# Designs tried in a protein design chat: miniprotein binders against CRAL-TRIO domain-containing protein C365.01. Part 2

Target 1, 355 residues: CRAL-TRIO domain-containing protein C365.01, of Schizosaccharomyces pombe (q9uuc2)
Amino acid sequence: MADIPADRKKIVQEGWSRLFSDIEQPSYIQKFPSQESLYVSFFEQCAFDDFDLTLLRFLKARKFVVTDSSDMLANAIVWRQQANLRSIMVRGENGLNQNFVKASMYFIWGQDKKGRAIVFLNLHNFIPPKNTKDMEELKALILYAMENARLFLDSEQNAAKGVLGLVDLTYFSRKNIDLDFARVFAETFQNYYPEILGQALIVGSGFRMALFEGVWSIGKYFLDPEVRSKVTFCKPAQVSGYVDSKYIPLSMHGQFDETKLYERAPPETAGIGKPENYEELDKEYVDAAKEFIRLTREWIYAAGKPQEAEIEEKRKAFKYECKKLWRKGVALRPPNIYQRLGLIDANGHVDWSKA

## First folded at step 2 (miniprotein)

Design xa7 (from xa1 with F40W A70L)
Fold by ESMFold2-Fast, scan of step 2:
Structure xa7 (fold): chain B 355 residues (1-355), chain A 82 residues (1-82)
Amino acid sequence: as target 1 above (355 residues)
Amino acid sequence: SDEELKEEIDKLREEVEKLKEEAEKLGDPETIMELIRKLWELLEKLYEIAKETGDPELLKEIIELMREILKLLEELYKLRES
């Protein structure tokens, strides 16, 4: 249902034209086990919010240079397959290293005053990995977290852009610092999850803030200028200007009891979802991806013609149906912590009244 | 005591100056990484001292020294990435 800004319509059309050209190249198709798996990856990348809003995130990340933006999105679609994101999400929380899960390095809860979901980053619980196995397992947790954060990016319902990241420095120390790890994951987030961050609050004071400011003086060079501009440093007392006390954790002198997130054990599951269910869903994803491409090409060719408005409305309705279809995939996943607490339903819809 | 902590801070300041001199030499990647390791070790020692002191002036001195070390780290990381 989301409408692209009128001044962005042409560049969105150009972006899709370029992307469709890219994904039809034999060299690109060869990166996938099948053409069907390419369409599944495309659908999973783009349909979670709105196809055009997803493309706009990549356009913004590459300063509206169509070729760079579309190539970036094409690379993200390939990366999704190569990083085994489907496997991570199908296995769910029980497939992760439970020591990393129990460390509670992050959680998502509540909304800021602009309606953005809040991602709390507990850096004091982050101990950098020391070997390849631990690094890969921590990476899987982070990707699991990023994919679940996408459930909170329903721009059509809230009209809000991205999430609010909130870092509490109260317990931050040298042991939580690994600039090489930070660089690798900054690159991953910027390349594959563009424009997810609306704003980041770095909350602290005294020598711990001084320590972080120094780390930031180095680490900011790993970040694109657009991402750096979203970072705000503030004192603990200033947080109430951004977030209602109801959603501020008890550890930060607010009213939200975050221990209900920390004490929740991973659920006992019957295992991963049934392969037959994914085969049926994948066929629907393939058909929907192909129909979206067909309707989008028709929309581009109808530009300036009498039938433009009719095709545009039909395409808008189909995008909405695709979003609903994408949510059937969420229902096949083991319940995440937010679903278990009732904040998110089985299909991935957020109910903010439960926060 | 705060007097003993001040003496430790003075010793750490001397170590920082020594590492600054080492950083001014043309270094290979291994040398740069070793300097980075030593600087993070000094930050850890300052962090431990900061937890023990109740003296606002001493805490201010620790913060200033931490910022000097972090500035040097910024220069070394830039040199490594270039």
Scores: ipSAE 0.023, ipTM 0.455, lowest interface PAE 5.1, mean pLDDT 84

Design xb7 (from xb6 with A40M F70W)
Fold by ESMFold2-Fast, scan of step 2:
Structure xb7 (fold): chain B 355 residues (1-355), chain A 106 residues (1-106)
Amino acid sequence: as target 1 above (355 residues)
Amino acid sequence: SDEELKEAIDKLAEEVEKLAEEAEKLGDPETIIELMRALMELLEKLYEIAKETGDPELAEAIMELIRAIWKLLEELYKLGDPEAVKKLAEKIDELAKKLEELAKRS
C-alpha cells in the first residue's frame, strides 16, 4: 500500500479526526437511509485507492485547511447517496441513455508520458440536453464516466495521481456549446471529485480554437483557480510532447483506432446489474469501514508512543485488504467497455500492455 | 451599511433584468461577448461577498442576483458566437466595484 508522505502524517490524522467527528453527528447520520448506508458510502468513496491518499486529495483541494477539507469529504460521502451513484454503477452502461452512450462523447485510453490515464473528450459529439429529462440522463452518463475514471487512479498500479484530460477541437462547433451544462459539470467535478485532474490539454487551431477560447473566457469563471491552473492550450503538433503517437486517436492522426470504443453498451440481457447481488458484499464493506475507523483512531492515539510503528504496519496491511475488498464490488458490476476490451480485468486492475 | 448594500443589489437586479430585455436586440457578437465577460467578473465578486456576509437575508439576496446573472448569461449566449474578448464593459464593472466597496464597509 502507498505510504503517507512523512510531512503530511499529522494533518492526515487531524483530517480523519475531524471527519469521524462529523460523520458521527446525528444531523449527518439522518441524511442516510441507515447507518449501514453511511458506512457503505464512506467505503466506496475512500477504498478505491489508498484511504489516506483519498483524504490527501481533499486536503490539497482546500489548501490543507483541515476543517474545510474534512467537511468537503463528508459532503462528498452524502452526495454519493443523494446522487444515487450506487444505482448508476450497479446498473452499468445498459442503464444509461443509449443515444448518449452511442454518441461517444468521451473515452479513456492509454497513458501520457507521465503515466497518467488519458480521458479523451469528444466535444463535437456532445449533444446539449433539450429538456430536464435529457439533462438528468446526461448527468448519469457523466457520473458513470467519473466513477470509471477512478479505476485508473489506482496509485499502486499507475503511480500517477490524476488523469490527463484531452479535448480535441478539430470538429468542435457552435452546436456543441451549452453553458448551463458546463456550469453543472464544473460544480459537480470540483465539489465531489477533487484532484482527479492532473492536467487538461485543449488541442486545436484556427476558427475552432478561437470559438473555444470565447467559451473559455466565460467558462473559466466556473472553475476554481487551482483547476484553471491545470489547463494548457496547444496545437495538434504539440500533443506528441505529452502523449506517444500510439495512444493518439486516428481522428487526431495518431495510431490508436478509437472506433473500437464506439460500441459501448453490452447486450441488455447481459448488462444490467441487480442491487440484491450486493447485499452480502455491503455487510463486508460496513465491517471494513468500521474496522478502518477503529484502527485509524488507535493509530492517532498511538502517535509518539512506543506502539506507534506496530499499529502503523497493521493499519497499512488493513488498507490493502480494504482495496482488495473494494475490487470485489467492481467484479459484480456489468463489464464496462474497458473490461470488454481487456484493458481492465473483472476486478478493476488496469493492464496497460493491452492499450 | 447592510441597507445600502441591499439597495445596491436591488438596483443591480433591475439593471440585469433590463439587460436581458435588451439582449434580444443585440446582433454584434463582439459586444455580446464583452458583456458576458463583464457579467462573469461581477459573478465572481458576488460569490465572494455572499461568502463573507453574516446576514442570511443579505446572502440570499446576493444568491438570487447570482441566479439572475446566470440566466442573463444564458440568454446572451443564445444570441452570440463566442470569441475572445479584448475589454470589459465599463458600466457593469463600475456597479461591481460599488457593491464590493459597500460590502467591505458592512
Scores: ipSAE 0.000, ipTM 0.178, lowest interface PAE 10.7, mean pLDDT 79

Design xb8 (from xb6 with M36F R67L)
Fold by ESMFold2-Fast, scan of step 2:
Structure xb8 (fold): chain B 355 residues (1-355), chain A 106 residues (1-106)
Amino acid sequence: as target 1 above (355 residues)
Amino acid sequence: SDEELKEAIDKLAEEVEKLAEEAEKLGDPETIIELFRALAELLEKLYEIAKETGDPELAEAIMELILAIFKLLEELYKLGDPEAVKKLAEKIDELAKKLEELAKRS
C-alpha cells in the first residue's frame, strides 16, 4: 500500500487535526441528517484509496495551507450528501437519462505510458442541456462518471497518479459548445475532485482545433492555474508519444474501436444491495470512520514517543482494511459498463489485459 | 456560392461592430459569451463555404481571423489592456476586409 511521504507527515497530521475539529462543530453536524450520515459521507469520500493520499490531494490543491485544505475537504464531505451521490450510484446506469447515456459523451478505456487510466471525452457527442431538468440529469451522468473514475485511482494499481483526459476534436462543432455547462463542470471538478487529473490532451488540427482554441480562450478562466497547466494541445500524430496504439481511437488511426461500446456490453443487472445490506454497510462505515479518527489522533499524540512505530503500523493496516470495506459497497451496486465489459471485476480491480 | 460567402462576410463585419460597441462595457461576461457563440456560428459557416469551394487561401484567411477574434474575446473577458483590445479590433477589421477581397476574387 502507498504510504505518507516522510516530508509530508507533519502537515498530514495537522490537516487531520483541523478536519476532525471542524466535523465535530455543531454547525457542521447540523448539515447532515444524522452524525452517522456524516461519518458515512466521510468514509465514502476518503476510503476509496489511502485516506492520507486523499487528504494530500486537497492539501496540494490549496498549496499546503492547512486551514484552506481542511475546509475544502469538509465542504466536499457535505457536498456528497447534497448531490445525492449514494442514490445516483445505487440506481446505476439505468437510473440516468438514457438519451445522454446512449450519446456516449465519455468513456474510460486503457492506460497511458505512465500507467494512468484514459478518460476519453467525446465532445462531438455532447448534448447541451435545453432546460433545468436536462441540466440536473446531465450533472447526474457526470457525477456517476466521476465516481466510477475513482475505481481507476487505486494506489495498488497506478500509485494514485490520476487519469489522462483525452479530448478528441475530430468531429467537434459549435453545436457541442456550452460555456455555461463548462463553467459548472469545471467548478464541480475543481472543488470536489481535486488532483484527479494528471494530464489532459486536446487532440485535433485545422478548423476544429481553432474553434476549440476559441472556446479555450474563455473556458480557461473557469480553471485554476494548476489545472490549466496540465492541459496540452497536440495533433493526432503526437498521441503515440503518450498512449500505445492499442488504446488510440480508430478516429486517430489507432486500434481502439470506441464505436458501439454500449451495444457490445451485456445489459445492466440489478444491484444486489437491499435496504438491509446498506444499513449494515453504513454501520460498518461509521465504526470504521470512528476507529480511523481514534487511531489517527493516537498516531499524532505518539509523535516522538516509544510507541510511535507500533501505532503507525496498526494505522497503516487499518487503512488497508478500510479500503477493502469501501469496495464491499461497490459490490452492492449495479455493475457499471466497465464491469459488464470485463475490464473491472466486481470489486473494482482493473485488468488491462482485457482492454 | 459567392452570394453565401458575401452574406457570411457581411455578418462577420456586423459581429465585429458589436464587439467594438461592447468593449466599453467590459464588466459583463455574459455578453462576451453570447458574442463568442454568435462568432463561432458565423466562423463555422465560413469554414463550410471555404471547404465547398476548395480555396486554400480563403481557408487560411478564415483560420487567421478565428484566432484574432478569440484573442480579442480573451482580452475582453479578462478586462485586459485597452490598447491590446484596440489593436486586436483593428487586426480583425483588416482580416475581414481581406476576406471580402478574396470573396470578390472567387
Scores: ipSAE 0.030, ipTM 0.516, lowest interface PAE 5.2, mean pLDDT 82

## First folded at step 5 (miniprotein)

Design s1 (from xa15 with V16I)
Amino acid sequence: SDEELKEEIDKLREEIEKLKEEAEKLGDPETIMELIRKLFELLEKLYEILKETGDPELLKEIIELMREIAKLLEELYKLRES
ESMFold2 (binder alone), alone request of step 5: mean pLDDT 81; pTM 0.774

Design s11 (from s2 with R13L E15L)
Amino acid sequence: SDEELKEEIDKLLELIEKLKEELEKLGDPETIMELIRKLFELLEKLYEILKETGDPELLKEIIELMREIAKLLEELYKLRES
ESMFold2 (binder alone), alone request of step 5: mean pLDDT 69; pTM 0.531

Design s12 (from s2 with K38L E68L)
Amino acid sequence: SDEELKEEIDKLREEIEKLKEELEKLGDPETIMELIRLLFELLEKLYEILKETGDPELLKEIIELMRLIAKLLEELYKLRES
ESMFold2 (binder alone), alone request of step 5: mean pLDDT 83; pTM 0.788

Design s14 (from s2 with M33K I36A)
Amino acid sequence: SDEELKEEIDKLREEIEKLKEELEKLGDPETIKELARKLFELLEKLYEILKETGDPELLKEIIELMREIAKLLEELYKLRES
ESMFold2 (binder alone), alone request of step 5: mean pLDDT 81; pTM 0.763

Design s18 (from s2 with E22A T31L)
Amino acid sequence: SDEELKEEIDKLREEIEKLKEALEKLGDPELIMELIRKLFELLEKLYEILKETGDPELLKEIIELMREIAKLLEELYKLRES
ESMFold2 (binder alone), alone request of step 5: mean pLDDT 82; pTM 0.765

Design s19 (from s2 with L12F)
Amino acid sequence: SDEELKEEIDKFREEIEKLKEELEKLGDPETIMELIRKLFELLEKLYEILKETGDPELLKEIIELMREIAKLLEELYKLRES
ESMFold2 (binder alone), alone request of step 5: mean pLDDT 80; pTM 0.751

Design s2 (from xa15 with V16I A23L)
Amino acid sequence: SDEELKEEIDKLREEIEKLKEELEKLGDPETIMELIRKLFELLEKLYEILKETGDPELLKEIIELMREIAKLLEELYKLRES
ESMFold2 (binder alone), alone request of step 5: mean pLDDT 82; pTM 0.784

Design s20 (from s2 with L19F)
Amino acid sequence: SDEELKEEIDKLREEIEKFKEELEKLGDPETIMELIRKLFELLEKLYEILKETGDPELLKEIIELMREIAKLLEELYKLRES
ESMFold2 (binder alone), alone request of step 5: mean pLDDT 81; pTM 0.755

Design s22 (from s2 with L39I L46I)
Amino acid sequence: SDEELKEEIDKLREEIEKLKEELEKLGDPETIMELIRKIFELLEKIYEILKETGDPELLKEIIELMREIAKLLEELYKLRES
ESMFold2 (binder alone), alone request of step 5: mean pLDDT 78; pTM 0.692

Design s24 (from t1 with A50L)
Amino acid sequence: STEEMRKAIDEFARLVQELADLAEKYGDPETIMELIRALFELLEKLYEILKETGDPELLKAIIELMRAIAKLLEELYKLRES
ESMFold2 (binder alone), alone request of step 5: mean pLDDT 72; pTM 0.599

Design s3 (from xa15 with V16L A23I)
Amino acid sequence: SDEELKEEIDKLREELEKLKEEIEKLGDPETIMELIRKLFELLEKLYEILKETGDPELLKEIIELMREIAKLLEELYKLRES
ESMFold2 (binder alone), alone request of step 5: mean pLDDT 83; pTM 0.792

Design w1 (from xa6 with A34E A50L)
Amino acid sequence: SDEELKEAIDKLAEEVEKLAEEAEKLGDPETIMELIRALFELLEKLYEILKETGDPELLKAIIELMRAIAKLLEELYKLGDPEAVKKLAEKIDELAKKLEELAKRS
ESMFold2 (binder alone), alone request of step 5: mean pLDDT 65; pTM 0.551

Design w2 (from w1 with V16I A23L)
Amino acid sequence: SDEELKEAIDKLAEEIEKLAEELEKLGDPETIMELIRALFELLEKLYEILKETGDPELLKAIIELMRAIAKLLEELYKLGDPEAVKKLAEKIDELAKKLEELAKRS
ESMFold2 (binder alone), alone request of step 5: mean pLDDT 67; pTM 0.557

Design w7 (from u1 with A50L)
Amino acid sequence: STEEMRKAIDEFARLVQELADLAEKYGDPETIMELIRALFELLEKLYEILKETGDPELLKAIIELMRAIAKLLEELYKLGDPEAVRRLADEIAELAERLEELAKRS
ESMFold2 (binder alone), alone request of step 5: mean pLDDT 59; pTM 0.405

## First folded at step 8 (miniprotein)

Design m1 (from d4 with P56W)
Fold by ESMFold2-Fast, scan of step 8:
Structure m1 (fold): chain B 355 residues (1-355), chain A 82 residues (1-82)
Amino acid sequence: as target 1 above (355 residues)
Amino acid sequence: SEELKEEIDKLREEVEKLKEEAKKLGVSPETIKELIRKLFELLWKLYKILKETGDWELLMEIIELMREISKLLEELYKLRES
């Protein structure tokens, strides 16, 4: 697990102290079906990567103002429960609106020259929701997508890196424009998935780029300034400066045949996750969350004391065990398309040699 | 086409009026807030026309006007210290 930068140690400790105080409040606890479900949500929010790196993402998103950052993380933890993220992930791809899935509005494939996983956004495949039900089902798809994107974040190999978003405007048209959806996407992404995006490339030329720029005149105001600063507009020919040709889609004259991803993937036949398996997992998640909180409090108390180094090493080892436990939980989910294609193994580890 | 062109021309005229109002010496915080509100109303009107129109010749005019409004909004936000 990654070490906390020395100049960030104190603010990380302050962040955890504030968060732990917050989640122990009766007003916070009552937002969950049970205290156990609070600990499960906390674990699922933070354990996918290093716990401290997760907190640092929220700290950075709020310019290292501890109260704002910790409140943001506390809100994300309760939001996971309210948005039914567990249910979406347990049901898997087959639980989503299949018309939206088959449209291939996005896919994750390959890595850029900095080692970041590439998330391709195929705006020309975007189907604007016709009604409230469509909007909720489209929201479920984007939540499923964002949760699976977390599997491509490997802070052990690429500390503090995120994903590269690539928006392909090659076939973009007015049919694919929906600013109401864009606002929902932007609010969800920046509030609950901070610092996941390392950089976004908006790739196009001519009229299609001009059309996008017109819409961006409104859409950019949905984004926090720090998120906006990560957006770069470029021509198709400039993409090779960021991404090797083997990962560039055929639509942009690269080598990757994106049109056959779903045809190529084996069918998902595992079915919906079994409640019995998740009941056992939840108990392990609760125990791990409680132990992390206890060790973190000991770590804070030990600051500047002779036992500090010993407690730091024990805490670091436990964070590693938590990440292993989180991947055990991933293995219980119906395999996503990347697992079925062999890009990700059953436990959520990425094998770039398969891309 | 002609009817839609007239609507775009009226929106452009409104933008010019808002630009002149923004240039007045001693623009108050209340005036800045009102100008921003009106500019976003114009942007959303242009967006609705952009989505509905089949007139390709007008699309670039709409896009250009949206870009112009965007620049004015950036100037007003700087004055507001947001």
Scores: ipSAE 0.638, ipTM 0.861, lowest interface PAE 1.1, mean pLDDT 87

Design m10 (from d4 with M60R)
Fold by ESMFold2-Fast, scan of step 8:
Structure m10 (fold): chain B 355 residues (1-355), chain A 82 residues (1-82)
Amino acid sequence: as target 1 above (355 residues)
Amino acid sequence: SEELKEEIDKLREEVEKLKEEAKKLGVSPETIKELIRKLFELLWKLYKILKETGDPELLREIIELMREISKLLEELYKLRES
């Protein structure tokens, strides 16, 4: 299991202490349908990767100010419940607007030269929603996409250092521009999915690049300065410096046949999952969340004491068991496109040899 | 339309005035803050026109002006940090 950096141990402990204090407050608990629901949301937020590495993403996002960082994580746990993420993930692709799925606004495939999963963004397939229903359905697709992207961020399984975002401007036009939409989702990504982006490439030339740069003159200020610093503008010919031709789409003159991801409806056999199928697993999630909190409090109390090393080893082993338990939840979901193509197994582990 | 072109021309004149203001030696922090505020107002006005116009020539002019404002904003933020 991954170890937190030694110089970050104290602030991680402080972060957990603050978070545990916050989630025990009546004002926080009342935001959930039940106390069990709170623990399930906590477990789903934190256990997909190492718990401490998850907290570190929030700490980094708030410049290691413990109160700001822990409040941000507490808010993400509440937001998960309020945004109905469980319902979206349980229902799977067949629960989404199939016209939006088929539009292929994005796909994830391959790794860049630094080992980061690549998220290809086809902005030309994005048409701003015309009404509230379209907006809600597009939001559901985007949240489904973000939750599945978390499977590529498992630091132990895939050596993930965040993702490489790649925006192809070849067919970009004014019809694809909506700064109000961009602001809302920039805020969502920054507040609830911190430290996911390793680097973003905006790929284009000529008028389409100039158009994007014009709009970017406003849009870049929706992003924190640290996030903005990760954005690189480049020409199509420069992409090979970042990504091997094997993973560059055919549409960008590479070798990857992205058409196997396009126009592919979920098979009827994938079905639509139901929340009640998670009843037994949720009890295990609650028990695991409570045990993690107990072990973490013991760990904090043991700091500088003879029993510290023993508690750290027990906690480390338990975190590993929690990741395995979290993966059982993935196996209950209808298969996503990456699982159907063999890149991700039934339990959500990425096999890069299949890409 | 003639009205949109006239509006863009007026916005360009405002940008040139703000550029001259920004070139003054020893501009105060309050002046820099006000210049930044005015430049963002101009950017949002240009964005609204960009969404409305079907004229390729006007669209090109809008993009050019937005990029000029972006460069000036970067210069002002550097001055504010110094």
Scores: ipSAE 0.674, ipTM 0.883, lowest interface PAE 1.0, mean pLDDT 87

Design m11 (from d4 with M60W)
Fold by ESMFold2-Fast, scan of step 8:
Structure m11 (fold): chain B 355 residues (1-355), chain A 82 residues (1-82)
Amino acid sequence: as target 1 above (355 residues)
Amino acid sequence: SEELKEEIDKLREEVEKLKEEAKKLGVSPETIKELIRKLFELLWKLYKILKETGDPELLWEIIELMREISKLLEELYKLRES
């Protein structure tokens, strides 16, 4: 497992202490159907890459102010329950609006020159939702996409920090613009998925780039300054500095044809997943969450004491077991398109040789 | 639309006035905040027109004004942060 940077150990301990205090408040607990569902949500939020790396992303997002960072993480844990994330992931791709899925508003494939997974953002396929039902169904698709993107952030498999967003403006038009939706999306991304983005390339030229720049004059202020600093505007010819030709879109005279991947993908035959299949896993998640909290409190108390090294080693080993347990949950989900294409295995491990 | 052209012309005049105010010596922090607020109001007005117009010439003029306002906002934020 990943090691906590030496200069961050104390603030990570302070962050956990504050978070544990927050989640034990009666007012917090009452936001969940049961204490068990709170522990399940906590585990699903934190165990995917490494508990401490998850907390560090929230700490960095709030400039290492412990109270702000821990409250942000506590809010994300509650939000997972309120947004019905478990239901979305359990049901899988077949539980989504298939017209939105087929529109191909995004696709994840390949790595950039720094080893970051590439998220292709096809804004020309985005049409603003026309009613509340469409808005909720589009949100479900986006949340499904963000949860699956977490599989590409596994530091054990991929040392690169974050993803590379590639926004292709070749077919971008006014009909694809909705700043109110963009604001809601930006707020959701920043509040609940901090430090996921490594860099974003806005690729275009001429009128379509000018149109985007006009709208960006407002939209950029929806983003925190640190997120905004990760955005780079470039012409199609400059993309080769970031991405090999194999992963440059056909629209920019590269070799990447997303359509061929959709044609090659086996159909999704597992159907819509069922909550009943998760009953035993949920018990394991609850037990693991409780044990992590216990070991972390013991680790904090042992700071500077003779038993510190022994407890730290036990905690590190247990974090590894939690990551394996979290992957059992991935295996219960209906296979996503990346699993069907062989890029990701049943347990969520990425095999970059397949891209 | 002739009405939209007139509205854009008025917004352009407001942008020029704000540019002149920003050039004055000894611009205070309070003046900078007020200029930023007014520039955002103009940006949102231009965005609303951009969503409504079908005229290619007006669309280019709106985009040009939005980019000019964006440049001025960046200059004002640099002054505020220094």
Scores: ipSAE 0.687, ipTM 0.890, lowest interface PAE 1.0, mean pLDDT 88

Design m12 (from d4 with M60I)
Fold by ESMFold2-Fast, scan of step 8:
Structure m12 (fold): chain B 355 residues (1-355), chain A 82 residues (1-82)
Amino acid sequence: as target 1 above (355 residues)
Amino acid sequence: SEELKEEIDKLREEVEKLKEEAKKLGVSPETIKELIRKLFELLWKLYKILKETGDPELLIEIIELMREISKLLEELYKLRES
């Protein structure tokens, strides 16, 4: 597990101090069904990669202004509860609208040349929601996708690089355009999943690219300038400069047959995990969250003191145990398509040799 | 549509007027802000027509005009930052 950069230690400590103060306020706690659910949401937000790297993503998103960064993270923790993320993940793929799943609006496969997991976005498979129910069901699919993308973030290999987003415009048309939806998605992504995107490739040519560029004239302003700077427009032939051919879709003249992913995958038959297993997990998450907070306060107090190194080592070891505990939670979920295809093991560890 | 073609022509005329205003030496921050606001209004109007039109030639014209407005917006944002 990677550790925080030495020049960022003090600001990370300040960020945690502020966040802990904020989440202990009665006004904040009241936003959750229980104090236990607050700690569960905190743990699920922060433990997936590395607690400090998660905080650093929020710090970077707010230009290292501690108050703004900590407020953003506190809001993300509340949002997880309000958006029902736990419920979405517990129900798994079978809890989603199967017509939306089968449309294959996205998939995650392979790594780029910098070691970033590739998230393919097939905009031609996106049809704007026509009513509130469709909107809620599409949002559930997208949140499910975003949460599963977190499984492909490995702090030991890729924490600083994020994912590579690849937007395939091969069959893009006017019917796939909804700027109102795009704005909502952009707000959600930026507010609750900061610094996850390392780079985005918009891949196309001719009229399809021109159409996207026209709409991008408006859509780019939904994105923060820093996020916009990560977007690169390129032709299909240029993708090989970023991604090995074996991971480029057949639609872009590579070797990866994306059309058969859902057909090849075994059906999800495990069903929803037992309620008592989640009750046990939640208790472990609460206990781990409290211990992390205690150790982090001890770490902050030890700054510049003889015992600092000893406490840093103990805290680092505990962060590793928390990541393992978070993976135990992943194992209780119905297997996602990548687990069923063998790319990810039952505990959420990615094996790129399978891709 | 004849009606949509006329609307696009009107929007193009508005863009040209905004370009002329943007070229004035020493344009004020207030003027830049107002120009940006008007350009976004034009982009959203073009977007609505883009969603409605079945005419491939009009669609191309709309896209070209939107890209032209985008370039002007980038220039105005740079002026605002300076």
Scores: ipSAE 0.714, ipTM 0.900, lowest interface PAE 0.9, mean pLDDT 88

